# VH-VL binders against Vacuolar protein sorting-associated protein 28 homolog 1 (VPS28-1), part 1

No score or structure here was measured in a lab: all are predicted.

Target 1, 209 residues: Vacuolar protein sorting-associated protein 28 homolog 1 (VPS28-1), of Arabidopsis thaliana (Mouse-ear cress) (o65421)
Amino acid sequence: MEVKLWNDKREREMYENFAELYAIIKATEKLEKAYIRDLISPSEYETECQKLIVHFKTLSASLKDMVPNIERFAETYKMDCSAAVYRLVTSGVPATVEHRAAASASTSSSASVVAECVQNFITSMDSLKLNMVAVDQVYPLLSDLSASLNKLSILPPDFEGKIKMKEWLLRLSKMGASDELTEQQARQLHFDLESSYNSFMAALPNAGN
Positions, changes and structure headers below are counted from each chain's first letter, unless a header gives other numbers; Kabat numbers aren't used for antibody chains.
F, E and O are the ipSAE of ESMFold2-Fast, ESMFold2 and OpenDDE, as the mean of both directions, binder to target and target to binder. V2 is 0.75 times the mean of E and O plus 0.25 times the DockQ between their complexes.
[cut] stands for letters that were removed.
The coordinates of atoms that the task and the answers printed are left out; those that the model quotes come from them. Centres of patches stay.

## First folded at step 1 (VH-VL)

Design A10 (framework fv_alextatug; at its last look DockQ between E and O 0.41; V2 from the best seeds 0.00; counts 0 for: pae E 18.0 > 2)
Fold by ESMFold2-Fast, scan of step 1:
Structure A10 (fold): chain C 209 residues (1-209), chain A 124 residues (1-124), chain B 110 residues (1-110)
Amino acid sequence: as target 1 above (209 residues)
Amino acid sequence: EVQLVESGGALVKPGGSLRLSCAASGFTFSNAWMSWVRQAPGKGLEWVGRIKSKTDGGTTDYAAPVKGRFTISRDDSKSTLYLQMNSLKTEDTAVYYCTTDEDYGDYVHYMDVWGKGTTVTVSS
Amino acid sequence: QSVLTQPPSASGTPGQRVTISCSGSSSNIGSNYVSWYQQLPGTAPKLLIYSNNQRPSGVPDRFSGSKSGTSASLAISGLRSEDEADYYCAAWDDSLSGVVFGGGTKLTVL
């Protein structure tokens, strides 16, 4: 009776924690989509998103032994919440905070161009996370990113991110406007964007704000 | 100019059928989720159902009072939304509005553009 | 019956502030964003507020929305005669998998 009582309580607590984690991830996905589509103000989004991030951090820390990988948890429960996983696991801050941090990550000579580059990186990555993978959705974002990177004189012409974005624009230009990136192509593009973004941030004289 | 125009409203007997149409213009209809909302004479608004864009699966959702009797469909080539009403009841008497349906993960919902409505009367 | 609860009527005089309440549950307002619609006599409804507190283009700033817990509120400041209308709140309901409306509030400008 003792063993069964302890197992029943632990099992109930586990189910409740898993349900709560599932709910937080789903709520964050909905909020991310609402924000990117301009359905909610930046201030309302930031307030609600920060609450979800704090709740997530507390819960995920308590579940570390049982749920060591949040991406696998989402995969196991077929959640299809890539924007939420990015926000909660990869970023750890609301998109509005990322956008402001990007805007403040400046050099004395190129502040506005740096802010433009960071905004275009984040927007492009967010689009892929929200499964906006049609050529006519992706091409304009990568075009804007490529153009903004080319404005920034601190980056050499052979900067890896400049080369990769040009390669992707060329590949996409051979596809129809309504064609969609395959899952493999979307994953590769996201990887190339993250890698390029990290290299970009590292190349800034005042990296980190 | 974004505009929705409903048509097809008529006087029908209980048990009858009727098809309503909603002609859309001024926006990319194929990308829009669309809804039907009704209002009985002197009463409040009641949601009937919605249809997602084909890109988002083209699935439909219905309010309990109409489920199994009403069918929502769309023809993107004509920028037209339809409501097929079968087994009509006197309780279905209402002005029927078509609306655009902004939906972000079932979390944020609002109906941005509304038509002027078309009147359906179910009476013997 | 409507799923969301609104007072059936409200009134005010020109220049005053009027507040219209909308009460729901955890499955609708408690979990989802609220929108408000204005219906002038003899016309179709129009969107007044979306995402709890956002105004579409063309809606004056004297209209504002708020949400707390399972309830929402529409505030109209500087009340004018042309504000005389029926006002409806709405939210998605997770239990019903559909949009639910309040019963409507008839605002009379005295």
Scores: ipSAE 0.000, ipTM 0.452, lowest interface PAE 16.3, mean pLDDT 82
Fold by OpenDDE, look of step 2:
Structure A10 (fold): chain C 209 residues (1-209), chain A 124 residues (1-124), chain B 110 residues (1-110)
Amino acid sequence: as target 1 above (209 residues)
Amino acid sequence: EVQLVESGGALVKPGGSLRLSCAASGFTFSNAWMSWVRQAPGKGLEWVGRIKSKTDGGTTDYAAPVKGRFTISRDDSKSTLYLQMNSLKTEDTAVYYCTTDEDYGDYVHYMDVWGKGTTVTVSS
Amino acid sequence: QSVLTQPPSASGTPGQRVTISCSGSSSNIGSNYVSWYQQLPGTAPKLLIYSNNQRPSGVPDRFSGSKSGTSASLAISGLRSEDEADYYCAAWDDSLSGVVFGGGTKLTVL
């Protein structure tokens, strides 16, 4: 894919949004590298990283129709920003937060994240059982779940539950807000949630159960 | 400028084989998903199949009517897309277009740029 | 015969607004992005709309796409003589694991 030049206001705005996304990714990459090299304090890093993450989340949400996959975007433009992509898309939290969570598997913070994951799983599954199958009902729940899972550093980036949630979110993003999942789709989603939940629970340390 | 140039179209008998080529230029071919689309005379567009980039697995998908008979392949070093057509039928007569597919994700698929097409005629 | 259904023909006078419908099912339009293609007489198709309502560079804003449920629509405002062409909708179909096209709509500018 080549960068396109746009001829009207809408196209220009689109281009500007792409540029902004590009900039956020690049900035995050630089920040990650700086942190790794101890060029900035953990506190400074965390503050700046959080800002970038928030900005990214806002922008990426608005670009969901155009850029449903950020990894693909980065690859397309050969950005070579793997650290940024991980931070923004996979982790969703600053490295300092991630490291604290990893260091204290049995601490309240870790426990709270686990509890959040559990709650989001249950909420998502219960919602489906209640036949809440509209996209504007399901999408936020899965989004929250995905985010929660990403906060838990004990789960690898390729955790099946994470991948499944991302795939469903991408699928839902192609639908209208008022559209509803078919019975078959809802059943499949419920199955995926349940399987992911089981895998999630199995991956938790005994102290966290 | 993205350019796609199809070649290899010919008159062949039923049961025969033919290989089409699509020479691509003006973009990073190796990163692009590619498709073949055909159009029978006076008829509408029909998707033939696609091939993903190597980085995305390089896998192929085919329409039911051509599955098992047609094979899509690519040579990234030559920026060339191929369509091997075996066991050709009269209903395979069509103009065959190669296309660059744009995808921003696994579920986003559309044909961005089209070649001018090459004509395949299957007749006894 | 086509998986997606389009009216075979449409017509309008210069300056008018015309709409071309495209109806599918939950396995295609209902679950996937819709694209539209314009084919001028004697030429190869050209991408007109992608991702339901996005225009590639070079496509005028008088062309617009919309999607609702299992249906999509292409709207052409300020119809011009050069818009006389065949128009095709397309979408990925999950059940077929492939792209499906509409039967095409021949638009005549009177």
Scores: ipSAE 0.000, ipTM 0.529, lowest interface PAE 13.2, mean pLDDT 88
Fold by ESMFold2, look of step 2:
Structure A10 (fold): chain C 209 residues (1-209), chain A 124 residues (1-124), chain B 110 residues (1-110)
Amino acid sequence: as target 1 above (209 residues)
Amino acid sequence: EVQLVESGGALVKPGGSLRLSCAASGFTFSNAWMSWVRQAPGKGLEWVGRIKSKTDGGTTDYAAPVKGRFTISRDDSKSTLYLQMNSLKTEDTAVYYCTTDEDYGDYVHYMDVWGKGTTVTVSS
Amino acid sequence: QSVLTQPPSASGTPGQRVTISCSGSSSNIGSNYVSWYQQLPGTAPKLLIYSNNQRPSGVPDRFSGSKSGTSASLAISGLRSEDEADYYCAAWDDSLSGVVFGGGTKLTVL
């Protein structure tokens, strides 16, 4: 006899989605290990990894309210898939793409990455001064800022600005897209942006004179 | 089937101590965040505190009325949650529930599965 | 005084719609997801709504939740006598670093 896992349409859809998420994470772990062991070419790895990342992003977006923490989902089901979780959740790109981006950053001007960060800080702070306080207006600005900060390797992983922007992105994701920040929230975000910007500027290397 | 069974509720004098246990089954306890929630007779629900999974740092947060007097701990090898209650006051009289929590970031998102509760009475 | 404010009671007749409000602040409902709990007489609370408006499996679709600004609402359509219970809203409060509940609403089905 087989035990039924669901009793109605909503329960069946939930279990089907969880099974699909489980399969994506497991497949990604196997792919990552095959790449590390040189069992797959870098080009074939990149192609397959990109397919899994796209599938993961689509499915995880659909499941955001039911599975808000993918790392906890993996732990709950005893998946032991740390490479997959890093690839799918933390990195978002294949290892080969990370290698090319790191090489480009090391040989291209880091000044352009710094300028991108400054632009994103200023844009975010200026947008807040112009009363752009709807979630769907603010979220993309902070997402761009967070992405640019992650490109800059001279910043430590626990840089205050990275932590604060991630926390704001998590808070905004709990709100409705047309919801607006309250005056208190907007003042706090402005303070956090300004504080993070000052810390960022202080972390930049000083030129000798 | 996820199940939570509280035990250890008793009659205790003010200033006394008591340890509650919550036996968990049907899920991977070591990956779960857990809370204690209490309800005084005829009153509403009050969150007592929470402990994160060891993977997420194993840290605790407490409601102000119990901070410094109550300690939440866990034993993952026995799938058991504990609440050590010291310096008990009459206002600690309540039914105490344990819950499994779903997290969002570092915060408790909602309390999913609830036990049936155990009664603590603090009276002279 | 609970941190979240609910009416202490609500009532309706079978088949009608009842709405229960929950009022908070920017540090709780305004920043964080709302959940709702049903407590039938003599039983433990049960999760009714999570993530503002999501129903766990087994909860009928006549229960619905919503959130706007710093306030949340639970609506019960097609009211039945078995819906007679206490209802609590809850959210994480950033300033208190903990979960806060409403004072509860006793729903009576007339």
Scores: ipSAE 0.000, ipTM 0.447, lowest interface PAE 18.0, mean pLDDT 84
ESMFold2 (binder alone), look of step 2: mean pLDDT 92; pTM 0.945

Design A11 (framework fv_alextatug)
Fold by ESMFold2-Fast, scan of step 1:
Structure A11 (fold): chain C 209 residues (1-209), chain A 124 residues (1-124), chain B 110 residues (1-110)
Amino acid sequence: as target 1 above (209 residues)
Amino acid sequence: EVQLVESGGALVKPGGSLRLSCAASGFTFSNAWMSWVRQAPGKGLEWVGRIKSKTDGGTTDYAAPVKGRFTISRDDSKSTLYLQMNSLKTEDTAVYYCTTSRLYGSGKYYMDVWGKGTTVTVSS
Amino acid sequence: QSVLTQPPSASGTPGQRVTISCSGSSSNIGSNYVSWYQQLPGTAPKLLIYSNNQRPSGVPDRFSGSKSGTSASLAISGLRSEDEADYYCAAWDDSLSGVVFGGGTKLTVL
């Protein structure tokens, strides 16, 4: 019974996770098409798209062994979702952020800094997911993140994410370069990064509309 | 997703020159440290050298057997890595692999993605 | 010659646990992290273990790494015929300012 209960639970969870991945991809495709058809506002699109991207990243990481290739997953289930695959796999940011970042190459640098902050949050979170928890692996990533957050004038100096990252950098600076974060420390840092990332996205001007 | 494709391998005479290329796709090339690793026929892996990302100084390091003869460079606008090989010796005969390290700090060097390799034969 | 020392061969039977050793010095394994690579016949090497004991996505948990002092070890539990391959350890060497590899271990599944 013990062994059978364990196998039944794992099989059920796997099916539920596959269904959830399918749903995220379908929802993202619908959202992308609604945005290009002007059926939703840019701010509504960006908020919903970012939620889907975050959800996708956490779910796809947990399914790496079963679903190493998202394009093949979409092909297997006959999903005609090329816009979603581009958004979730290739781009990793909402179309509004991507287009604003492109525009800032000539007109404004704040959008490129926003894209830089998003990339640094994702890279730092991915590092922890890959279990790269040594001080000299984590410290440079948090330094880059902290530096990019400090470039944005829309974020006040007392923005909680800035404070949390500085606290972590100070803690890590007291450790040896080859020391590794404990499981508890790595978990806390992951939660701090995810919480700070969500607060960062919420603080962007378009999220409030 | 993440892919590295080497090209440029050829049969060359001792003392000759050859340039290898490595086309990268599926990741932010400009943030990655890149390396070349070679393998002589029937032998083990030998590290050739690396180039850091531009933000980390863009510096290069080389293994002693190739130092002064080989040059590693990168073109971030083309997402391409290069290995310029000069004064080639028969001992340089090997399959040359392009490798990347996308997420690592100083002192934590490892090769997380490898290309399929390109063959260089140095013979008279 | 290789800077890191590995046995040239290792063998086991299906289901067995096999370990492959890698010996270095204070300038490489003693000061820096160890990575391991698997090379199946006729293919490019693949990252198997990084930072002494970490597995990248897609590598089964039956592969594990460890490090003690100037030596490292790769353990393969539940050995399968598909594990027949050459295995290489690697580490940065402070004195050489470069990556050094072990000579490789040819694993045969009997």
Scores: ipSAE 0.000, ipTM 0.408, lowest interface PAE 22.4, mean pLDDT 81

Design A2 (framework fv_alextatug)
Fold by ESMFold2-Fast, scan of step 1:
Structure A2 (fold): chain C 209 residues (1-209), chain A 125 residues (1-125), chain B 110 residues (1-110)
Amino acid sequence: as target 1 above (209 residues)
Amino acid sequence: EVQLVESGGALVKPGGSLRLSCAASGFTFSNAWMSWVRQAPGKGLEWVGRIKSKTDGGTTDYAAPVKGRFTISRDDSKSTLYLQMNSLKTEDTAVYYCTTEGLWFGELLYYMDVWGKGTTVTVSS
Amino acid sequence: QSVLTQPPSASGTPGQRVTISCSGSSSNIGSNYVSWYQQLPGTAPKLLIYSNNQRPSGVPDRFSGSKSGTSASLAISGLRSEDEADYYCAAWDDSLSGVVFGGGTKLTVL
């Protein structure tokens, strides 16, 4: 009976995860359409889109072996969600953030990397706000952020945000994957992310168009 | 347990006004998106409109037949939803239900999660 | 006139499988999630299915939903007398910027 119950749990979790992935993609497609149609404000759009991107990143990583290709998943379930796939897979940032980052960057290469950095800051902060504070949820987000910051030549090597993210990655590496940040740790990380994000945005030149 | 209790239904003459209330309990009302749905005698369900949480902008949306005549509002301190009905027509005769919207992103999912028992509005001369 | 089309009635015997259809267009079912509601005689509607095929807590697995293109279906397996009710489908309509309901199907258990 125990073996059969274990198989039932595994199968149930699979169905729940697939349903959640389907829902995230559909919700993102509708949000993209709502924003284009002026049904929601840019601020509302950005907040809700960031939440969907955070959920998507966490879920897609956990489903990597079963769903290695999101475009194929959408095709298999006949979702017809090209805007969502672009947003979640290709861009990784809300349209408002992508447009703001592009306006701030002096080159197309810099613009892409800036957009990547902004996405990783916001995704990391929103993970904490949504109480997704397990090490295996947080670590990949901070790792992506650290890597993206290192691609920007306009930021000095001793930029405080680079140093803080490296320190947090070291701290998290001493914890187990399933361990969770304490409320104090989560608040401190959020503060460090917000402070670093503000410094990052202030460092961006509007020199070229 | 999550509960919604509508009140305020009455007999009203055409052109009159009426305010319906919906008392919510068992959940954090201030975070919930709320809707009104009506059902005319012997007819099907018809969506009236909705109001978002204040955190999500507190904006309202209305079905075409009621736009400009009906106003949805909320009082989070009292956990109460309101429907102000003006310029009532005989076609507005119905049982009015308040509902919570299903949220992960309720606006995009658009399902009515919890329903009240309804309050009856009759518009006749 | 309802925007989504349902048959006005359906019937079956205990233990039978019954399917209720819901037909729409690209602006509603074709683009948005479908939910289903059960209304027992003299009572308020109750959520039966959301997000095309998901059941809320307390709804037995005899009830299932599906969607294909611009149409959706509610399937009830192992019919019981307590399933006798009105069933409504619903979806957001992009062109109307609001929720639209089907006309309802009165299910009779013979």
Scores: ipSAE 0.000, ipTM 0.425, lowest interface PAE 17.6, mean pLDDT 82

Design A3 (framework fv_alextatug)
Fold by ESMFold2-Fast, scan of step 1:
Structure A3 (fold): chain C 209 residues (1-209), chain A 126 residues (1-126), chain B 110 residues (1-110)
Amino acid sequence: as target 1 above (209 residues)
Amino acid sequence: EVQLVESGGALVKPGGSLRLSCAASGFTFSDAWMSWVRQAPGKGLEWVGRIKSKTDGGTTDYAAPVKGRFTISRDDSKSTLYLQMNSLKTEDTAVYYCTTDLYDFWSGYPYYMDVWGKGTTVTVSS
Amino acid sequence: QSVLTQPPSASGTPGQRVTISCSGSSSNIGSNYVSWYQQLPGTAPKLLIYDNNQRPSGVPDRFSGSKSGTSASLAISGLRSEDEADYYCAAWDDSLSGVVFGGGTKLTVL
């Protein structure tokens, strides 16, 4: 009986995770179509889409061994969600963010730097949400983010995100590689990353003034 | 390695003054918040005060027993922390340690003293 | 004199587990992280635990910290003779705008 209980628990968790993955993909497809059809504001779309992307990344990482290919999962369950798969797997950011990042670039090199900054913010936040909070996991991500922010001349030297990232790198440099951020430290870092990301996006020039 | 070395401890009579120094090496001193902690003979640890980095305002905080009598300052060009002690009392007799702080004013991030010096002894006696 | 309350002494034999308590209030332990310091006879204090339960590099895993409400505990498993020392808890106190320490616990390894 104890062996059966263990197998039943694993099967239940697997099916619940599969159902949640299915729901996230379907919800994202519906949201993408609503945005394309102008049934939702860009601001509301961006907020809701970002939540779905974050939930997707957390869940897909936990299912990596069972679902190594999200596109094949969608095919297996006949989901017909090409817009969602693009958004969640290929892009990794809301359409509004993707379009703003492209529009803010004055050259292909600037566009690359802006995209690099966006991806480094998202990757750092995802690490915390996945509870990958060891110093040797977090430090490289914040280092990459700090370096990418410094490449972007549009941001002033006293940009809040640059200051906060330097502060966190200093703190982490005093810790051992295997030490872990506490729950409150991880929450504070996540808050600082989200706040800095929002300020970063707001600082980018937009088409149409 | 990160090191802190205190100096300046001496025998002083009540009402006198003394300046302690703490030489820092192995880290970016200008970015660090620094504290003084003391320990009377055979007694426990007592926090004296701290000074923030210049970037964070360079402000100081003091424990009630020393407020108005002690002043903490720093010289980032020399990587040195100072404690100016005035109007010394017999109860100020202690080993004085300098420490680094990991406290974030903006977030309320917890404080801990990650590096300590070996201490310098101050004796206030007639 | 001390704001945080620790037992003045604790004892154990080699191989045992000993626990040292630290009691505070909502303005210190209840709202802020706890750190622990080890002071071997004749030496400066050394950071043993930070952020309630984290160990710096070089501190053995037999040392662990925990916090619940307004109290914290330091646990030492596999006690060794070299663990004989004074142990102090510390936390920031919001009402005092400063760090407060426990009175210290003298651990004797019998």
Scores: ipSAE 0.000, ipTM 0.406, lowest interface PAE 21.4, mean pLDDT 81

Design A4 (framework fv_alextatug)
Fold by ESMFold2-Fast, scan of step 1:
Structure A4 (fold): chain C 209 residues (1-209), chain A 123 residues (1-123), chain B 110 residues (1-110)
Amino acid sequence: as target 1 above (209 residues)
Amino acid sequence: EVQLVESGGALVKPGGSLRLSCAASGFTFSNAWMSWVRQAPGKGLEWVGRIKSKTDGGTTDYAAPVKGRFTISRDDSKSTLYLQMNSLKTEDTAVYYCTTGGYYDSSGYMDVWGKGTTVTVSS
Amino acid sequence: QSVLTQPPSASGTPGQRVTISCSGSSSNIGSNYVSWYQQLPGTAPKLLIYRNNQRPSGVPDRFSGSKSGTSASLAISGLRSEDEADYYCAAWDDSLSGWVFGGGTKLTVL
């Protein structure tokens, strides 16, 4: 059982804020499922989703010291809300906007997208090996990697590599452009990239041949 | 290479005070969350407390057995972590380890450990 | 007394798979990530597993972690003599606002 102690005003305020975050995530999950089931129009979905994203951004910014990791928050409160976590944390825009943006960018084949993902993994890892660890060097590489992973339909939205890259992008966005990753952060990022790359390769059809 | 080196361990009498230091090298100390963990002779690991980076608030948390007696601080200009121990008790006898946190201690882990420094509290 | 419960000892022969359990509650393992630490005789602990099942660089894949409900497990396959060590689980405890450790398991390779 989860035990909460309401022994002071600040702790109660924390739990109230957590309840609000919980509600936003649950509402977003329901909205995402309604959209994929064609129970809501694209325009209605976009309007409601944008409101939830705005509320989430405001609340998550105010709670960043208490809740730095939204997917862990969902795990802690046993929320089965992978679609919401993708929308709020990974994508940051409604599915309609994401689809519109994807339609304006041509994708030639799955093989080309796979090659793009592999190239972005290798380039990111090589940057760290060469000690090119400034935020303005690393952020664009992880951004490109995250974008390329999102083009592959065989990878679920909650694929661990997508989540890890988004966590790093969120952390790096709080740093100055010329700030550098610590050696421990660089090693952790390299490990996350290696782990994600191995999982990515294992998820590919005909992996290992 | 990332290294943590603890120092300051000594034999002290009950009720005494002692300050431990942890010298960090090979990484940007100012961005790291730091913890102290202790281990009594022949016993298991016990978390003592942590300090966040100054950019993340610089706040401290302590385990119940040491709260009010121990203080954790940091000097980013020297890349050094400190543990000020007051009102020492015989049950504080242990090897004290300095550790670094991961991304955030609320979801992190103890990534790198020093070799430890021994504190003995006896009459 | 430790907050998380581990068996005090475990043993196996070379090549065997051994499993070390770690039991907690909803405020620690049930709500938070689990990490595992290996302490070889006469040395400082080192990180073996983090975020329930992730390995840092340099830890061989014969070490694996898992979590179910309020319990976690460390599995060591292909047991080797150099695996003789004390193993500790750890998790953040929301009620205590602090890290908690298991009591440790002394693994003996026969």
Scores: ipSAE 0.000, ipTM 0.427, lowest interface PAE 20.0, mean pLDDT 81

Design A5 (framework fv_alextatug)
Fold by ESMFold2-Fast, scan of step 1:
Parts: C-alpha cells; structure tokens; sequence
Structure A5 (fold): chain C 209 residues (1-209), chain A 122 residues (1-122), chain B 110 residues (1-110)
C-alpha cells in the first residue's frame, strides 16, 4: 500500500522536522537564560550552544521552502524565545564568542573585521563537518577567511593561521575544481582550522570585561 | 533555601494505587521542569518520568516500565509535584525521589529530596 | 537493566586516585551532557558533577569529570574515607526520550 505509506511518511517527516525545530529553539532559549543566570560555565555554554547552532543550520536549510522565516515560525507557535531567535538567526555564534569579539572590537576599532574572521572560521569548519569537501566548495571559504585575517592589523603577517591558510589555498589551487579532499586532508584541514581559531581568539585584546 | 520534600509513601498491595507528593520551596516552582526518580532496595537509580513547566507546554514523559500506570502532575499554586501510581506491582517497591530539571534534556538533577518509601507487598 | 554501563565496584587507599568509567551510546552520552551523583550510605543522591566536567559549589576539586565520544569518566584524586559511597552517571537518551542512569559503582576506601 505504497500511496498510503508515501503520504504517511511525508507527513511524519514534516511533523518530526517541525517538532525538532521547535525543540532546538526552546533548548537554545533555556541555555541562553541559564548562561545569563550563571547556572552554567562559559565553556559548557559555548560547547552546548555551538551544537544547537550547527543542528539549527542543518535543519533550517532543509526546511527553507516550508519555513523561510524562523521569526514567523516562533510567532506562529507562540514561542517566547527572543534570545534563541537572536542567537540562532541574527548572531550565528555563542554569546561567549560574540561578546569576546565585541570586546576586542571596542578596544581596537575593528569590530566588523573581528566578527568577519569568527564567522569565516565557523563556516569553514561547519562545511567540513557537513562533508562539503569539493575544492570549489572549500576554496572560496578559505579564501574569505584568509582575506579577513589579513584585514586585521592586530595579527602579525607571520601569524600561524595566516600561514596555514595560504598553504591550504596553494595546495587546493593545484587540484581540479570538482576534486574532493580525501578523508585525511579534510581531517588535517579541520585540525588546522581549530588550532588557528583558538590562536586567533587568544590573540584578541582583553577589554577588562 | 532550595528544598524538595516527598511524602505519601506507604505499604500497598499489588494492584493498588497510591499518590506521592513533593513540596517545593526556595525557588520559582512554576518555571522548573520536575522529575521523579526511584531506587529499589539495594539497587541503582531509575528515572520514572518528568513534567515540563506550563509555559513550556506542561507535557510529560515516562520510562517504559511505568507508562500507562503512572501519571505526573503539578499544582503551581501550591508549589507541589504529584506522582499518581496505579496498578502497582511488587517491582515498583522503591524509595521515590523528586528532582529539579531546569533545562530539560540539557540539564541535570540539581536538587533532590530525601525520598519517600513505597512498598508493594501482598 | 541499566542503560549506561559502570563497573559495579571500585576501590583505593587514602591519597590514591581512582577513576570510575561510564559507557553509553550515540543516543545518550554521544549526544548529550553527562552528570554524576554521589550517594552516601543511607542518604539521598547528591549532584557531584554536571555538564560533563563542572562542579557545583561545595564539591572539592579532587572530583573531576570528563567525556570522550560515547564514554565518560569520574576521577577522584586524594581519596579520603568520606568518599566511600555509590556513584552514578546519568545522561538524557534521545531514543528513549528519557533520563538514563548507570548501574552505579560502589567505591570502597580500604
């Protein structure tokens, strides 16, 4: 009975996706409130929030035709989740990352550049985790990251992350556009991105907040 | 300051019913998700079920062994959590604890009561 | 029985370091945070570790937690006689839509 099975499956998948989206938004709101109330450490908040952001990005992309506006979805289901909507839709990074970047920008007058660097690191790492490993998918992301790092005067020209990104861009430039990174290459690139991101965050000035 | 006090534990016969209460104080009960956890004599901890805050939908979840027999409810005006136990079996014999669950599936069981003992015996 | 697997017992002498393991699956520890509870004889459980490695106020730094993949560990350094208790790990299980506990580890201080 394939007609009934097909309709039931499609409706169930849609319902499950809507329920998952609702759950992610609610979970993010509670996590945001817990962080503000000092019920969770900054490090655990950042880890859990990043997981929710990644899940949200994957799910929202798959639901784009059905749920083009997340703010409207929250209003439709009467969700009092303004902190979550800001975090997931507007910010795209945990509050700890956003506040660290904002503090650095306020001291250096490079707010947009610092935020751009953070976003490019996160997007590049997420791409690899989603198995978007074709050269024509990866190269633009690393190019954007490299360009944003070069705009930031606080970072020296020999900053390890700048060197690593240049080396990867050179390596990728010798491959065909439709070629894919091997599992070992993708793992190494992800490691290099994480290492560089950690060094980048550590190099940002502390505003005393 | 934050306290949970369970009550209502008793000796009941198999097939009987019993209602447990958990009185909460020192925090805004209406915002908290609440769980029941039990421990059979000499055995480990076993989660029974939870209830979300009214604002978060007031929905309940139950462990497989108690589904259809136990019901969790709350009275926010009295800051009290309830566990209605029906069709009791000897394997339901345990100390029953209530716990806080502030963040649902992302949280932890921060505050525990002293427990109330339920014995199901013929 | 229990969904998460712990050794039934562990032992050590005062001053030693002891580690208690907790093994799960992708639906519980692999996807969610781990908490640990200490139960002294005749008492209710007490929160010892939350969010994998965080200590609530009043828990000494001798207690630490860690998580890797689908497994978690509780480490107790500088073991003391008052640490003699049952220890339980817990995590939310997405497949069961419920909290799951380890079977408990009885720690004996020799």
Amino acid sequence: as target 1 above (209 residues)
Amino acid sequence: EVQLVESGGALVKPGGSLRLSCAASGFTFSNAWMSWVRQAPGKGLEWVGRIKSKTDGGTTDYAAPVKGRFTISRDDSKSTLYLQMNSLKTEDTAVYYCTTDYLGELSYMDVWGKGTTVTVSS
Amino acid sequence: QSVLTQPPSASGTPGQRVTISCSGSSSNIGSNTVSWYQQLPGTAPKLLIYYNNQRPSGVPDRFSGSKSGTSASLAISGLRSEDEADYYCAAWDDSLSGWVFGGGTKLTVL
Scores: ipSAE 0.000, ipTM 0.417, lowest interface PAE 18.7, mean pLDDT 82

